VH-VL binders against Thioredoxin-like protein AAED1, chloroplastic. Designs and how they scored, part 18

Target 1, 196 residues: Thioredoxin-like protein AAED1, chloroplastic, of Arabidopsis thaliana (Mouse-ear cress) (q9zuu2)
Amino acid sequence: AITGASSGAGIGKGTADSLDTVKVLDLRGNEIPISDLWKDRKAVVAFARHFGCVLCRKRAAYLAEKKDVMDASGVALVLIGPGSIDQANTFVEQTKFKGEVYADPNHASYEALEFVSGVSVTFTPKAAMKILESYMEGYRQDWKLSFMKDTVERGGWQQGGILVAGPGKDNISYIRKDKEAGDDPPVEEILKACCA
Below, E stands for the ipSAE of ESMFold2; O stands for the ipSAE of OpenDDE; V2 stands for 0.75 times the mean of E and O plus 0.25 times the DockQ between their complexes.

## First folded at step 9 (VH-VL)

Design c5 (framework fv_zagotenemab; at its last look DockQ between E and O 0.02; V2 from the best seeds 0.00; counts 0 for: pae E 15.9 > 2, placed apart)
Fold by ESMFold2, look of step 9:
Structure c5 (fold): chain C 196 residues (1-196), chain A 123 residues (1-123), chain B 112 residues (1-112)
Amino acid sequence: as target 1 above (196 residues)
Amino acid sequence: EVQLVQSGAEVKKPGESLKISCKGSGGTFSSYAIHWVRQMPGKGLEWMGYIIPIFGTAKYEKNFKGQVTISADKSISTAYLQWSSLKASDTAMYYCARETYLFRSGSSYFDYWGQGTLVTVSS
Amino acid sequence: EIVLTQSPGTLSLSPGERATLSCRSSQSLLYSSGDTYLHWYQQKPGQAPRLLIYGASSRATGIPDRFSGSGSGTDFTLTISRLEPEDFAVYYCQQYSSYPLTFGGGTKVEIK
């Protein structure tokens, strides 16, 4: 049994077993078992909707603001996005994200973690307000990445989440599955799970 | 599943006011554009305008702007079409329709329609 | 504003026959992304319109294979390969390329 989430709920043993076969790609194109990302250290793992998403870029930035706290606690900051390694590299160049970035072009981790997908959870009133707020703060949607064939074919309706896991491949202590686009937890909730 | 239910037929005299309604059920309402379409007797379909209830402001076709008011109350999943002073030329069937955006195809279309409200304005 | 011209105004046909309906736009409906913003609706007597075809050629869910759409740019066609009794109705094309949204004048398909 795995627990540790506040409002986002934990992960069951069946889902943790499903992650055993999941691989993601590093920026060089090497396949990495997803559990290797936290086998030897604790990690905060953010799952983006896609690499061009303005709301996901804002989330990445607010997590990166706490990188010093994570480093002091021996916790890695990781971002996974559903897309190609080229899209992941473009994200890193555009955002200067200070954490590790991995690609999941087949959505294998999203399927294993049963993240939400759908039109009704992508275009909500809350998401619209969050997009406006993000633009007022200077964040921008990358329209080139947003219209890439892989993004369109894999469905722009995919939602993400946040996971805290490790050390140890089966040690998942927190998971939050986004209910809709822009469903950010308070950052203090994440810090309590990883670092306090 | 998703339904739009409009208020019943109205028989009015010129100069009277009227507010007709379009109530949504079976799905999310406030984040979808709700459009109004007029069909005069024996004629085709005319787009009048729309509202997205969460934003509260309406967009109008130019000939309807100032002639009718489109509004919504998101708390009860209802959009409205309103006249302050009806004319005989307002006699028509009025439909509400929900716009759906399909990101994969890049298309928007009207996937759900109300049953229509017949408004008859006669002396 | 974009004007949609449908022809013919009326088609008088028998069940089992092929119907071909035309819609011409005063401006191109092809968006830069490759999307085409033309839709077809069916309206039976006493009923609200129903979506048949979106994006010029894609059938809406539950629409039989006998309905097909084609065309691009300014010239569009709706084809009903074999008319069924329930297909006798009025058909409208509609553009979403720019505001104001506009409909064609309609083509009535009636039994002769």
Scores: ipSAE 0.000, ipTM 0.432, lowest interface PAE 15.9, mean pLDDT 80
Fold by OpenDDE, look of step 9:
Structure c5 (fold): chain C 196 residues (1-196), chain A 123 residues (1-123), chain B 112 residues (1-112)
Amino acid sequence: as target 1 above (196 residues)
Amino acid sequence: EVQLVQSGAEVKKPGESLKISCKGSGGTFSSYAIHWVRQMPGKGLEWMGYIIPIFGTAKYEKNFKGQVTISADKSISTAYLQWSSLKASDTAMYYCARETYLFRSGSSYFDYWGQGTLVTVSS
Amino acid sequence: EIVLTQSPGTLSLSPGERATLSCRSSQSLLYSSGDTYLHWYQQKPGQAPRLLIYGASSRATGIPDRFSGSGSGTDFTLTISRLEPEDFAVYYCQQYSSYPLTFGGGTKVEIK
């Protein structure tokens, strides 16, 4: 699908329970239950295809531009990627992302959330043009990260999405799963979900 | 000016192989998806699939998957449609079309078309 | 797949008359951004299709003002306010909301 992203006002209890078993790594290597990220606060959580992905970086940037609005609303901005801690750190160094960054090297959260996967959803005409647009805007893909073992093993074909959750482990109020690479929702939609 | 120029009309027999071409000029061909559309005699337009030359990746409509091969040579700004074994039912006009993407709206549509290649398959 | 149904199949009119063509989609073609991914193409006899309207209501470059597109969601209309002799052709709607890409069956505008 080109335009039809899957979005919902929540996820089922089963998915929430699955997420409760998932752990992610902070930049220091500490294991954190993913649900703890929104247990006591509301959070906007962006799931990246991988830390080197130019479209993911652009998404991170446009979300970060609204961090003041999120902060004013007591909402945390979080980015999760499927790579290693080192890749996560590299991402932060390169992008200067102001939100929280976590690594999910086992892709457990991606599996729990059942994000779309496939070459055909990564290489689409629309995605290609969005990549070009991103480059024109000054964003860059880190090809070294893209070719790291962990990324290669996954092929970079697992898509991401955006989650708005909390406060409360089971309080998932918004989910949008990317149907293809670059399937970004309008930022206003995210703000409406998190901060309205 | 952007132009898509297709190869000439073909007359073939069932069982023969065929490869037709669509050559782009006047723009960055490799960055745009090239689509193939079939039009049988007196019938409507049917989307067959596309190729993204820069990536070399193709997508097919399910009825055309395995029936045709879409490919491209980005070095010469050319897309191809080929059959390994033609059937009489393959008789049709075949168009290539360039997909354009509007960055602001995310809209995609076919802004430029080839002149078409008529393929006639008869015993 | 998304099915586009065009009506009528044939429209017989005289030059100077108003033409109204319909395209109905089996699914909404409205994107979250507010854009509609429904396009219209014109095909004259013996020629390749030409982009006429994109995004349901935007005229392509070089398209005369007598052509207009309207509609949202699942119902779309192409209007030719005053038919010119060169407007007698087949018109196709096309969706680019999801794969597979699909065309309507076409409406033939013919001279009465």
Scores: ipSAE 0.033, ipTM 0.593, lowest interface PAE 4.6, mean pLDDT 89
ESMFold2 (binder alone), look of step 9: mean pLDDT 89; pTM 0.925

Design c6 (framework fv_navenibart; at its last look DockQ between E and O 0.03; V2 from the best seeds 0.00; counts 0 for: pae E 9.7 > 2, off the site)
Fold by OpenDDE, look of step 9:
Parts: sequence; C-alpha cells; structure tokens
Structure c6 (fold): chain C 196 residues (1-196), chain A 123 residues (1-123), chain B 107 residues (1-107)
Amino acid sequence: as target 1 above (196 residues)
Amino acid sequence: QVQLVQSGAEVKKPGSSVKVSCKASGGTFSSYAMHWVRQAPGQGLEWIGYIIPIFGTANYNAKFQGRVTITVDKSTTTAYMELSSLRSEDTAVYFCARETYLFRSGSSYFDYWGQGTTVTVSS
Amino acid sequence: DIQMTQSPSSLSASVGDRVTITCKASQDISSYVAWYQQKPGKAPKFLIYAASSLQSGVPDRFSGSGSGTDFTLTISSLQPEDFATYFCQQYSSYPLTFGQGTKLEIK
C-alpha cells in the first residue's frame, strides 16, 4: 500500500513556538537553536530517521544534487538527524554530504514537528522495496549506527520530513512529513518551495 | 516462475486456532511482502495483514488485531498465518498473496496468489 | 477504512459486448486501484492497476480508468473466458480493501 505524504505551506504558531525552544548540535558539539538555522537565511532542512538509514542517505543525496540550485538562490541545505554528534560525523564521513549536518539526540525537533512514529510505518512493503532500490543504486545502510543503543531504544522508528524555512525564525513556508520510511517528495517540489 | 503453495483444508471448532502455511518458490522471498486475504463463502475479499520477511515485522487489519499472527520461516521461504479464538464467521478461504511494487509509478498489486486454504469453523 | 463500492453486483452480457464495471472509493485514493479477476474455485488474478498499460499478459481488451474516487474497468469485447467475478482493490492506505465484486455471467 502507498501512503501519501502530508504537506503544507507553513506551520501553526504552536509548532513555531515549540521549535523556538529546540536546540540542535553542530558537528563540533555546539548547541544551536534550531530556528537560528534559518533566521538570517532560507534553508531546506531534511530530517533523517537516523544517520544510518539508507533511505535517508538517498534523500540526502538527491537533495545534494540540487545544491547548486539552492546555492544560486541563497538557500542552505541542512540535514538533521536524531543521533549523537559522533553519528552525525560518521554520516558526513561516509556520505560526504555537502550540506550542513546537525544532531538532535533528544529528538526535540522531531517531537516539535510531530513527525510520524512507529514500527509499522517504518517496515512497510513500499519501504522494503525502496530499500532494495536504494541498494541497487549503490546506497548502503550503516548497520552499526542503526543498532546503537540510543537508536534502538528510541526505535529509529520516528520518521522525518522536509522543511523549508527562513529568512526569519517563524518563516516556515513548506513542511512535508513522511508518512512512512522512504516517503520522499519529488525534488521538484522542494525546489519549487525553496528556490522558485 | 513464482509459485505459492498453501497448506490443506482445515476444520476447526469454535475457540480453537488454525495455522495456515504458504510456501513460496521460484523467486526471491525476503524482500516481497506476503499478504493474507480471506474470502467467506459467496463474499468479497478481506485483507488480514502482511509480513515482510526481511524485516520480520507484520501489520494487521485492526479487525483481527489480537487474534492473528503472521510469521515467516526464511529458511523454507514459508509464510504462516495463525488465527486464534476462531468463530463461525472465520469460515472462509484464506489466500496468501505476494505484493509487488512498481518503483516508478509507486503502484503495487498482488501479482501471485496461493491456491487458497479452506478453513471451516463449526461446532 | 476506505470503502470500495463496486457496481453492478452482477452483470449479464454476450460475447463481443463492451462491459464496464465501476468502483467508487469512499475517499480520494488518487490512482491507487487494482483490478482482479476470479473464477470459481480459483484465486484472484491480477488484471490491471489504475489506468496503466502494464498488464503482465492480460489481454489488451481490458483497460482501467479513473482517478480520485471513481474507477472503471472496461472489457472492450467480451470473450468466453472473461466470464468471472471481478474485484477492485485500493492500495492507498491500510487496511487494504476490496470491492464486493461483480459477477459477469453469460446472457
């Protein structure tokens, strides 16, 4: 079965207020208000299920392929994962992701954005096939990251999404929440949101 | 050529359990979701649930939640559906069906079916 | 749950006739519908999904159309082997659901 994606132009005040209290970590371990990521610039922000997730890595890749378009528009590409700083660094090392990477080990941003969570939305037939496809395309899951205690305990079941925000802390112009693993929007949709 | 071969007919008493098997051959097993669907006599099709062998996780129709368990044995490429607390209303032909997914269109359908297993629940 | 209402429940037709079966979804399911043929004592057989041309060995006289809530299976020229029961199915969301079926009989 196919699950549709929930998309919207903007977020409610409550969500914005919640995000205002959220901190993420850069690769050096500095605490950064998440809203500062788009305070003075527009940003495409991809939220990964976890840093070892093959589908997340594929998403990161297809977004990165459009980084030149984003750069030309003054839009930052940002990836946020729920793991540790070490996991984030491992992600960068393995994927060579050219965008900015931040860790949210407390899943605070994921909670604030109310991303979908559950085993059933992670292990779907569609997700399985997409995983297979991703492997066929050369992407790989980091199983070590996937089986880390914190990932397992938190399940790695909380899905991610894509947000386009800024300039301005409260200026969230696009949000798409994944309904299941591998629920990727067309990249053109993202480009339309960020760079049109 | 993919084939799904199910176990034989079952006659059960109310309150008992039944476990139906579905052996897959002729193709890959682990990456394709195996679904279970039933059909009461003269009725339409009712979806029960699915399992993805590689993940080992199943999803069920809420109607059967708590009574149904879908499992797999990857070594024998066999899927199982166990239904407990059987009722007369559970009398049906039970089918296993493999789901295929088309990447480009995002479409899916049941491309291969078992021959069906008749389960009769009667006092 | 998404309800799939299929019509008619039964239909009598002759060889060579054009036959149309309709399926209505209780909510928008985009194009995520599949059609199956079932003969007595047999498992359903996949026919077509949405309005695709991919019929995996299914004769081209079978075609699907529709989007949103209204879907149609068409047999352009009925053949003797086409007398069976037909089912629509949505794969938009769980739980998966089927139409109640259309029995196509010889007139």
Scores: ipSAE 0.053, ipTM 0.609, lowest interface PAE 4.7, mean pLDDT 89
Fold by ESMFold2, look of step 9:
Structure c6 (fold): chain C 196 residues (1-196), chain A 123 residues (1-123), chain B 107 residues (1-107)
Amino acid sequence: as target 1 above (196 residues)
Amino acid sequence: QVQLVQSGAEVKKPGSSVKVSCKASGGTFSSYAMHWVRQAPGQGLEWIGYIIPIFGTANYNAKFQGRVTITVDKSTTTAYMELSSLRSEDTAVYFCARETYLFRSGSSYFDYWGQGTTVTVSS
Amino acid sequence: DIQMTQSPSSLSASVGDRVTITCKASQDISSYVAWYQQKPGKAPKFLIYAASSLQSGVPDRFSGSGSGTDFTLTISSLQPEDFATYFCQQYSSYPLTFGQGTKLEIK
């Protein structure tokens, strides 16, 4: 089906309220209120399905290729994944991702943003084709990370999305919730939201 | 080009405090940890602690945790290190240094250093 | 706390010599070692990270090696500007610690 991204001041206020008490972990283990990631700067925030996901690694790479455009516009690139700090560090080591990475082991941000979850939206024909395409392009799934107990128990079927927010804790100007695994928006849609 | 410029030399008496500044320019200030390291005359380097400016989070070497305070002023892109209850063994050159990659484990090494601030503690 | 022990504490050498400086960690630190050059009255200059990865702009006569507890900095053909004190630093765990330094002097 058809899904849409939202923009406009009214839609962002309700979403910001949902995040008031949500915290994520930096790679040193410090708790960071999630809204602090965009209180003093605009940020593009990618929410991964999990740190081992090949489709999320491909999205992270595509966003990182635009980091120079984001930097020139004063926009931070942020990735949040549901998992431990160790899983986040493994992701960074394996992908060389140049943006900021945070862990959300309790899935609090995913629950607050009401991202989609479920087996039926994880294993779709469209996702299978995109996984094959990603493998042909050289991306690889980390199956150890994908099947770790805390990945499966806490959100192995979790979908993600993309958020553009800031500066200001209440200033959420764009949100796109993936309707299934591999549901990528055109990069230009994200760049218009962050960097126009 | 990132540049770190520190405040000038200080001569202090035992029991007093010193506050050293480190102004950053030519780069992103708020997202990278700023560390403080000292070097006593003819000696090696000793790590004091760091602060992450965007979050205001500081962490100290336990050796200094009762005597040191590290702060930032984001509006002037300046970090500060204050050492109290000074002793003669605190005589050293104090450096600020920027961490290369904040958001990755195993990256606490320093690509940019301030010129150093000499602090002399004597009667 | 992880102790870093450098050897030798000082070294006299001539231009063109191959110089080797070692650093030994008190426990396994994988490859989490950086190397710095420091001239008198100056701040340290960053050379090498991850035991063997050369920082951009550092001459390729500098190289690093090692893993676990034993690490080496090598200068393959010593130049006049290389006479300085060299430090290793571990970043495996806090507190961050440095070797005591190796002073490289002209013969």
Scores: ipSAE 0.007, ipTM 0.574, lowest interface PAE 9.7, mean pLDDT 84
ESMFold2 (binder alone), look of step 9: mean pLDDT 91; pTM 0.936

## First folded at step 11 (VH-VL; framework fv_ifinatamab)

Design d1 (from c4 with heavy chain E99L L102T; at its last look DockQ between E and O 0.06; V2 from the best seeds 0.00; counts 0 for: pae E 17.2 > 2, off the site)
Fold by OpenDDE, look of step 11:
Structure d1 (fold): chain C 196 residues (1-196), chain A 123 residues (1-123), chain B 106 residues (1-106)
Amino acid sequence: as target 1 above (196 residues)
Amino acid sequence: QVQLVQSGAEVKKPGSSVKVSCKASGGTFSYYAMHWVRQAPGQGLEWMGYIIPIFGTAYYNEKFKGRVTITADESTSTAYMELSSLRSEDTAVYYCARLTYTFKSGSSYFDYWGQGTLVTVSS
Amino acid sequence: EIVLTQSPATLSLSPGERATLSCRASQSVSYMHWYQQKPGQAPRPLIYDASNRATGIPARFSGSGSGTDFTLTISSLEPEDFAVYYCQQYSSYPLTFGQGTKVEIK
């Protein structure tokens, strides 16, 4: 199991360069260089495991709760998921996420950022507990999205993370790669990174 | 349509253990939580615990945590409930019940139930 | 644990009459469900999320309520409706059921 999850300030220039070649899709299907998302502004970028993931939805929710703080600081809230445009739209419709949402059906950003993937890092006892907690809090898995071909082909094992970047394509000030599903940092850590 | 078929009735002595099976068909097994609920004769329903097969992790009612073990076999789409140190008070019909998800409301309820397994504990 | 108290314990009515069943929770509940159980059978879903009919449930069944007080109503009892009805909460663990209301023929 590749447990290559790291947390810290900044990433290497090589990673930034790799990201500069990555395109994501907005909700309308337009291709956007991912680095443009933080080229002229600071952004908090949450990378979801997939758009149906209950833990991802919880993460999106607690970040969205701090959107006013981010807005006051001129920081954009962005969510990227490894799915289709339709899945992204479904996610927005279901969650009413107020941040920007982008699809990365090729997982190009996930590869560039070297997020971990695997069954062993997805289904852990800790992850199970986090899932239970999420359900108790009213969050739900979208099983339809979870069983879509692209998600199934990846096994739903892709992990995500959180990035704070910009202004400037190479100005990545914070990166946290999830070690396992539900490996969420305290929101205060994110706020410190983006908005302190 | 999902069907849950449970193992047959059991008669057990006090202090022994019983293992009840619940085989699912007609739907995905691995991703849905399978719960166990028992009902003593003429009494109400008591929740025991559940498992999500793909995770292999079970959660229990604390009342039973020391005596109950819930497992699942994904290859056969079968969930199991084992209850040890049986007492006369454990005489009941034991049900497996699948938890469903409602995307619109975000709620969950038991949409499918097994037919029940009577476990009688007697000297 | 959340304690669910159903009332009345037994409701004796005739076919065609209206049945009103109550379920009170010891604390506020976000998700309340109702199940029907006939003699010798497993429970089946009747109402989910306080007011939604499960698949195949006739329109004569309705549910209402929020917070701590919930009601199941059968507008006009059919012979097949004589059974025990349970409320169940899914707001917190452990999951709990009411003690049941028996609807019996008068």
Scores: ipSAE 0.007, ipTM 0.581, lowest interface PAE 9.1, mean pLDDT 89
Fold by ESMFold2, look of step 11:
Structure d1 (fold): chain C 196 residues (1-196), chain A 123 residues (1-123), chain B 106 residues (1-106)
Amino acid sequence: as target 1 above (196 residues)
Amino acid sequence: QVQLVQSGAEVKKPGSSVKVSCKASGGTFSYYAMHWVRQAPGQGLEWMGYIIPIFGTAYYNEKFKGRVTITADESTSTAYMELSSLRSEDTAVYYCARLTYTFKSGSSYFDYWGQGTLVTVSS
Amino acid sequence: EIVLTQSPATLSLSPGERATLSCRASQSVSYMHWYQQKPGQAPRPLIYDASNRATGIPARFSGSGSGTDFTLTISSLEPEDFAVYYCQQYSSYPLTFGQGTKVEIK
């Protein structure tokens, strides 16, 4: 069942059509049609701002704490980040993220899903406070990854979101676009969408 | 099975350069990082840098900055390491090696090695 | 850069004995790997991420440790196990190796 939320809502066939030609890279560099990630199973797909982002690392940990609940429901946990395969491998090494990780170096999925981008939504008072909170909790920004040429040329102002989809390539039941850096939904909202 | 075959041994004079090749077969070349590691006689292993062939991006150990160039040719599945301004202390066996990529535990380690290329720098 | 110090430099043992090799890092590392190198050969992976055996490595090889202190154990030495062993970290660039521990027949 489709459930709506104030920050995001379930969507229909139009968004699935936008993704028809979108591909992402696995950690070995193989091109994977993005819809294959939920063709034969339901998946929670988190889209990071970039692989060095402290706020994205906190979100990854937050979702991974619920991986056992997702596994029990047959739901995969997936993270997609804009950047290279080497940046993705560094992210996995540093965070020990337990879900699947894919790279989207051309931002194709972000463009197709129309995720927000811009300086004005990256440097906000709320984002600054959440960065400080994340540091107090022990999370750290990887400044090398954050300022690699690939990251800055693609725009360090890319925002992400969360998608719940599958089984079935056209079955997208939830999408939430972050309004600004650090715009995390309550985890209960994600669990209701994937695993209720 | 992946196989890495390196070029033959070389004898060089101080101040010259050497270019060692590493040809990969039996697997995908373009998406796997190719690393270079050297071992001086009677000494341990020293990491020099890597390249990811499809992106063409090389990363170097700062110790060798300005003297090492790592390149790759996708059409021949061959990586190259060139070391310039050779000194006698550059005498070593030079290895190419590939990292494995696994989702399990997030680990990357060198699972395939070339046979090594001895470079001797002597007057 | 992270310096890895192995001890002992040489370990003289007989077949059937237990070998214990140490690797100490100059700072905490997340990923420690172990390699075996025999004369005239390239290194061979043994243990990855401190405690996981690489493909085809027999159960007599085990690894343990975290933070700065890591151990490779060979429970009962076989004739083919007399070689040099290196630890290697993949937590920070540049990647670094220990100086090696030679396990030789007594």
Scores: ipSAE 0.000, ipTM 0.445, lowest interface PAE 17.2, mean pLDDT 80
ESMFold2 (binder alone), look of step 11: mean pLDDT 91; pTM 0.934

Design d2 (from c4 with heavy chain E99M L102T, light chain D49G; at its last look DockQ between E and O 0.12; V2 from the best seeds 0.00; counts 0 for: pae E 5.4 > 2, SAP .572 > .496, placed apart)
Fold by ESMFold2, look of step 11:
Structure d2 (fold): chain C 196 residues (1-196), chain A 123 residues (1-123), chain B 106 residues (1-106)
Amino acid sequence: as target 1 above (196 residues)
Amino acid sequence: QVQLVQSGAEVKKPGSSVKVSCKASGGTFSYYAMHWVRQAPGQGLEWMGYIIPIFGTAYYNEKFKGRVTITADESTSTAYMELSSLRSEDTAVYYCARMTYTFKSGSSYFDYWGQGTLVTVSS
Amino acid sequence: EIVLTQSPATLSLSPGERATLSCRASQSVSYMHWYQQKPGQAPRPLIYGASNRATGIPARFSGSGSGTDFTLTISSLEPEDFAVYYCQQYSSYPLTFGQGTKVEIK
């Protein structure tokens, strides 16, 4: 079972197969097969909990700090969030995120990747302390996005993860599934997977 | 300097309820989990549950679920624990305890405790 | 739930002696903490995550262990160290405490 970062043959193929029919939306509303995001290039793909999440915004910022390294290695930086195109555009405006942003309003990629969800892994003492740390570093939660109907209606709060994939639709070399809100890998682990 | 100051001792009859307060000062209230732990006379410590004020939701030891309600008021930096349908075995000192998370070790532990509130249940 | 069994129940020692307190969990735990409690006072944190001293705790206090077996050591007892000591696990809810080890003056 997958409890953290994993890599290797077999699991990458099984994961790629589960994504075969998954589509996401670009900021203009065009449907994009998710595998197109790494078909012709390697990509680091961050899956946010939702577009208003302060912890996800901090992760996005930390990954974006390494965008020049990723660009130099031919690696794209991509963020996917479970929400509408409007929410994705608000995220970009508020954060000035330098990578590509896509929306997955149906949570199809999250379901295919079997990311964790639920109240008990979202509202934890660790998550609260990481939110405080993030606020002291200048990051902010967008509470409007956090309480939008789509975010609330899923019955429990969605967790995300990080994927390194490509070039090639079936070439998934790294996946990290967050165990709870704020479950960040060291950035060096991501850089090793994508860029070294 | 963080301080947790609890409400005073209470004497209650069986079947009634008690609400103990815990006022925090000298630190950030809303982001720290506030736990409640009780200690019967001459006995050890028993965990009852917690609330994280910023989230507004509480979690309870199933032993007490249905009888315990834990709440927080961010505007006054005060947490509350209410125990209903009191029994003689509920006689105890009730502590609030703040839980911190240490990024260095990844551990959470109780860094500050209130002075305790003695609740005596007798007829 | 995870049961924590402390031993011995009582440890009678003189100032300057070394105290060794044991805590055994009914199953493996991720985090074990230790607290000190004197009569009429609230507990105070001593050791968190098995081996890290809490803020302001003297170097004579140390902790070790992993899995199911954990130890608190007081290298040279001071008069203020005669108290009851509790271990507490943070791996699974409900959170649980050991029954306590009383360290008393001989």
Scores: ipSAE 0.089, ipTM 0.639, lowest interface PAE 5.4, mean pLDDT 86
Fold by OpenDDE, look of step 11:
Structure d2 (fold): chain C 196 residues (1-196), chain A 123 residues (1-123), chain B 106 residues (1-106)
Amino acid sequence: as target 1 above (196 residues)
Amino acid sequence: QVQLVQSGAEVKKPGSSVKVSCKASGGTFSYYAMHWVRQAPGQGLEWMGYIIPIFGTAYYNEKFKGRVTITADESTSTAYMELSSLRSEDTAVYYCARMTYTFKSGSSYFDYWGQGTLVTVSS
Amino acid sequence: EIVLTQSPATLSLSPGERATLSCRASQSVSYMHWYQQKPGQAPRPLIYGASNRATGIPARFSGSGSGTDFTLTISSLEPEDFAVYYCQQYSSYPLTFGQGTKVEIK
């Protein structure tokens, strides 16, 4: 069965409260409460599997293509990855991602949001196809980043998702949890959530 | 521009087998799933299965109960569909179709089709 | 399998008229596509992901819908638009198509 995209939905207060305790790192290593990212503004937050993930990079790219729409709506584009600050910086250098980038080396946000993890959800025939197509389109996985300690410890099997939140710490209006690698929602769904 | 060119029409007896080819040009072959879809005369479209050439892995519609074999030759950018134990009901135009994924829609669809191959099964 | 039911079976219209085609799924579908097929030709992509026009498709074609109900609209029919239209789901295997709607000239 094709694990199709599910419609985004809001999250409960409990999840919001959990997120309120989570800190992420900016590119300079400053600790930032994750909820501050959408405290005073609306934000589209993409959670990457890891900073070297080719599918994550492609997702980042197509979100960035819509940044003008987001900007026009006063919506911030944010990417969070489960790697180190160095990995985050490498990601920015390699991809030239136009949004904000933060590191969550402790996977605290991923746990709070209950993103799935596992080999079986990472390597699927569908995911494989998407990966190959990504390569054909010129995207590349950074294998060095993929084999870093933190990534290896998680086996590279951490899944991500997309969150739309704010303004307001507890105003989480959309969450899409990836069921497998490359489980991308239609970009229009994201735009509807953030910018309609 | 991607083109899919299929082999010519076939006339077969019941119980025999047919093998249809689909040659891709103008793009990459190995990284895209090649699907087979058939259409009986005056009828709709029926999905048969697909293969990812680089993996050599094929998936099938269970309706055909093992009568279908899909293969690919990367060296020639050609996909094949073999249907065995042919029946009169297998009379149809058989299409190869390439599937592409788009992040815009978050899904995959058939972006290119072969011209079709008519297979006629008659006594 | 997911059964797709298209309606009407045949739509008889004149050039310039608006065409509305429906596709209903037996269960919720994540992704719906539309294809156009002319006599003696292979299908070609028309709409993907419910509402996205494929490459080269004129603006008069539009798609909408979610869940189990999807619609293809042709705002003003051109002579070349008289064909059979198929919806196709990419939510689960096996992949399935609707039975088709024939748009014919009145």
Scores: ipSAE 0.148, ipTM 0.732, lowest interface PAE 1.6, mean pLDDT 91
ESMFold2 (binder alone), look of step 11: mean pLDDT 91; pTM 0.938

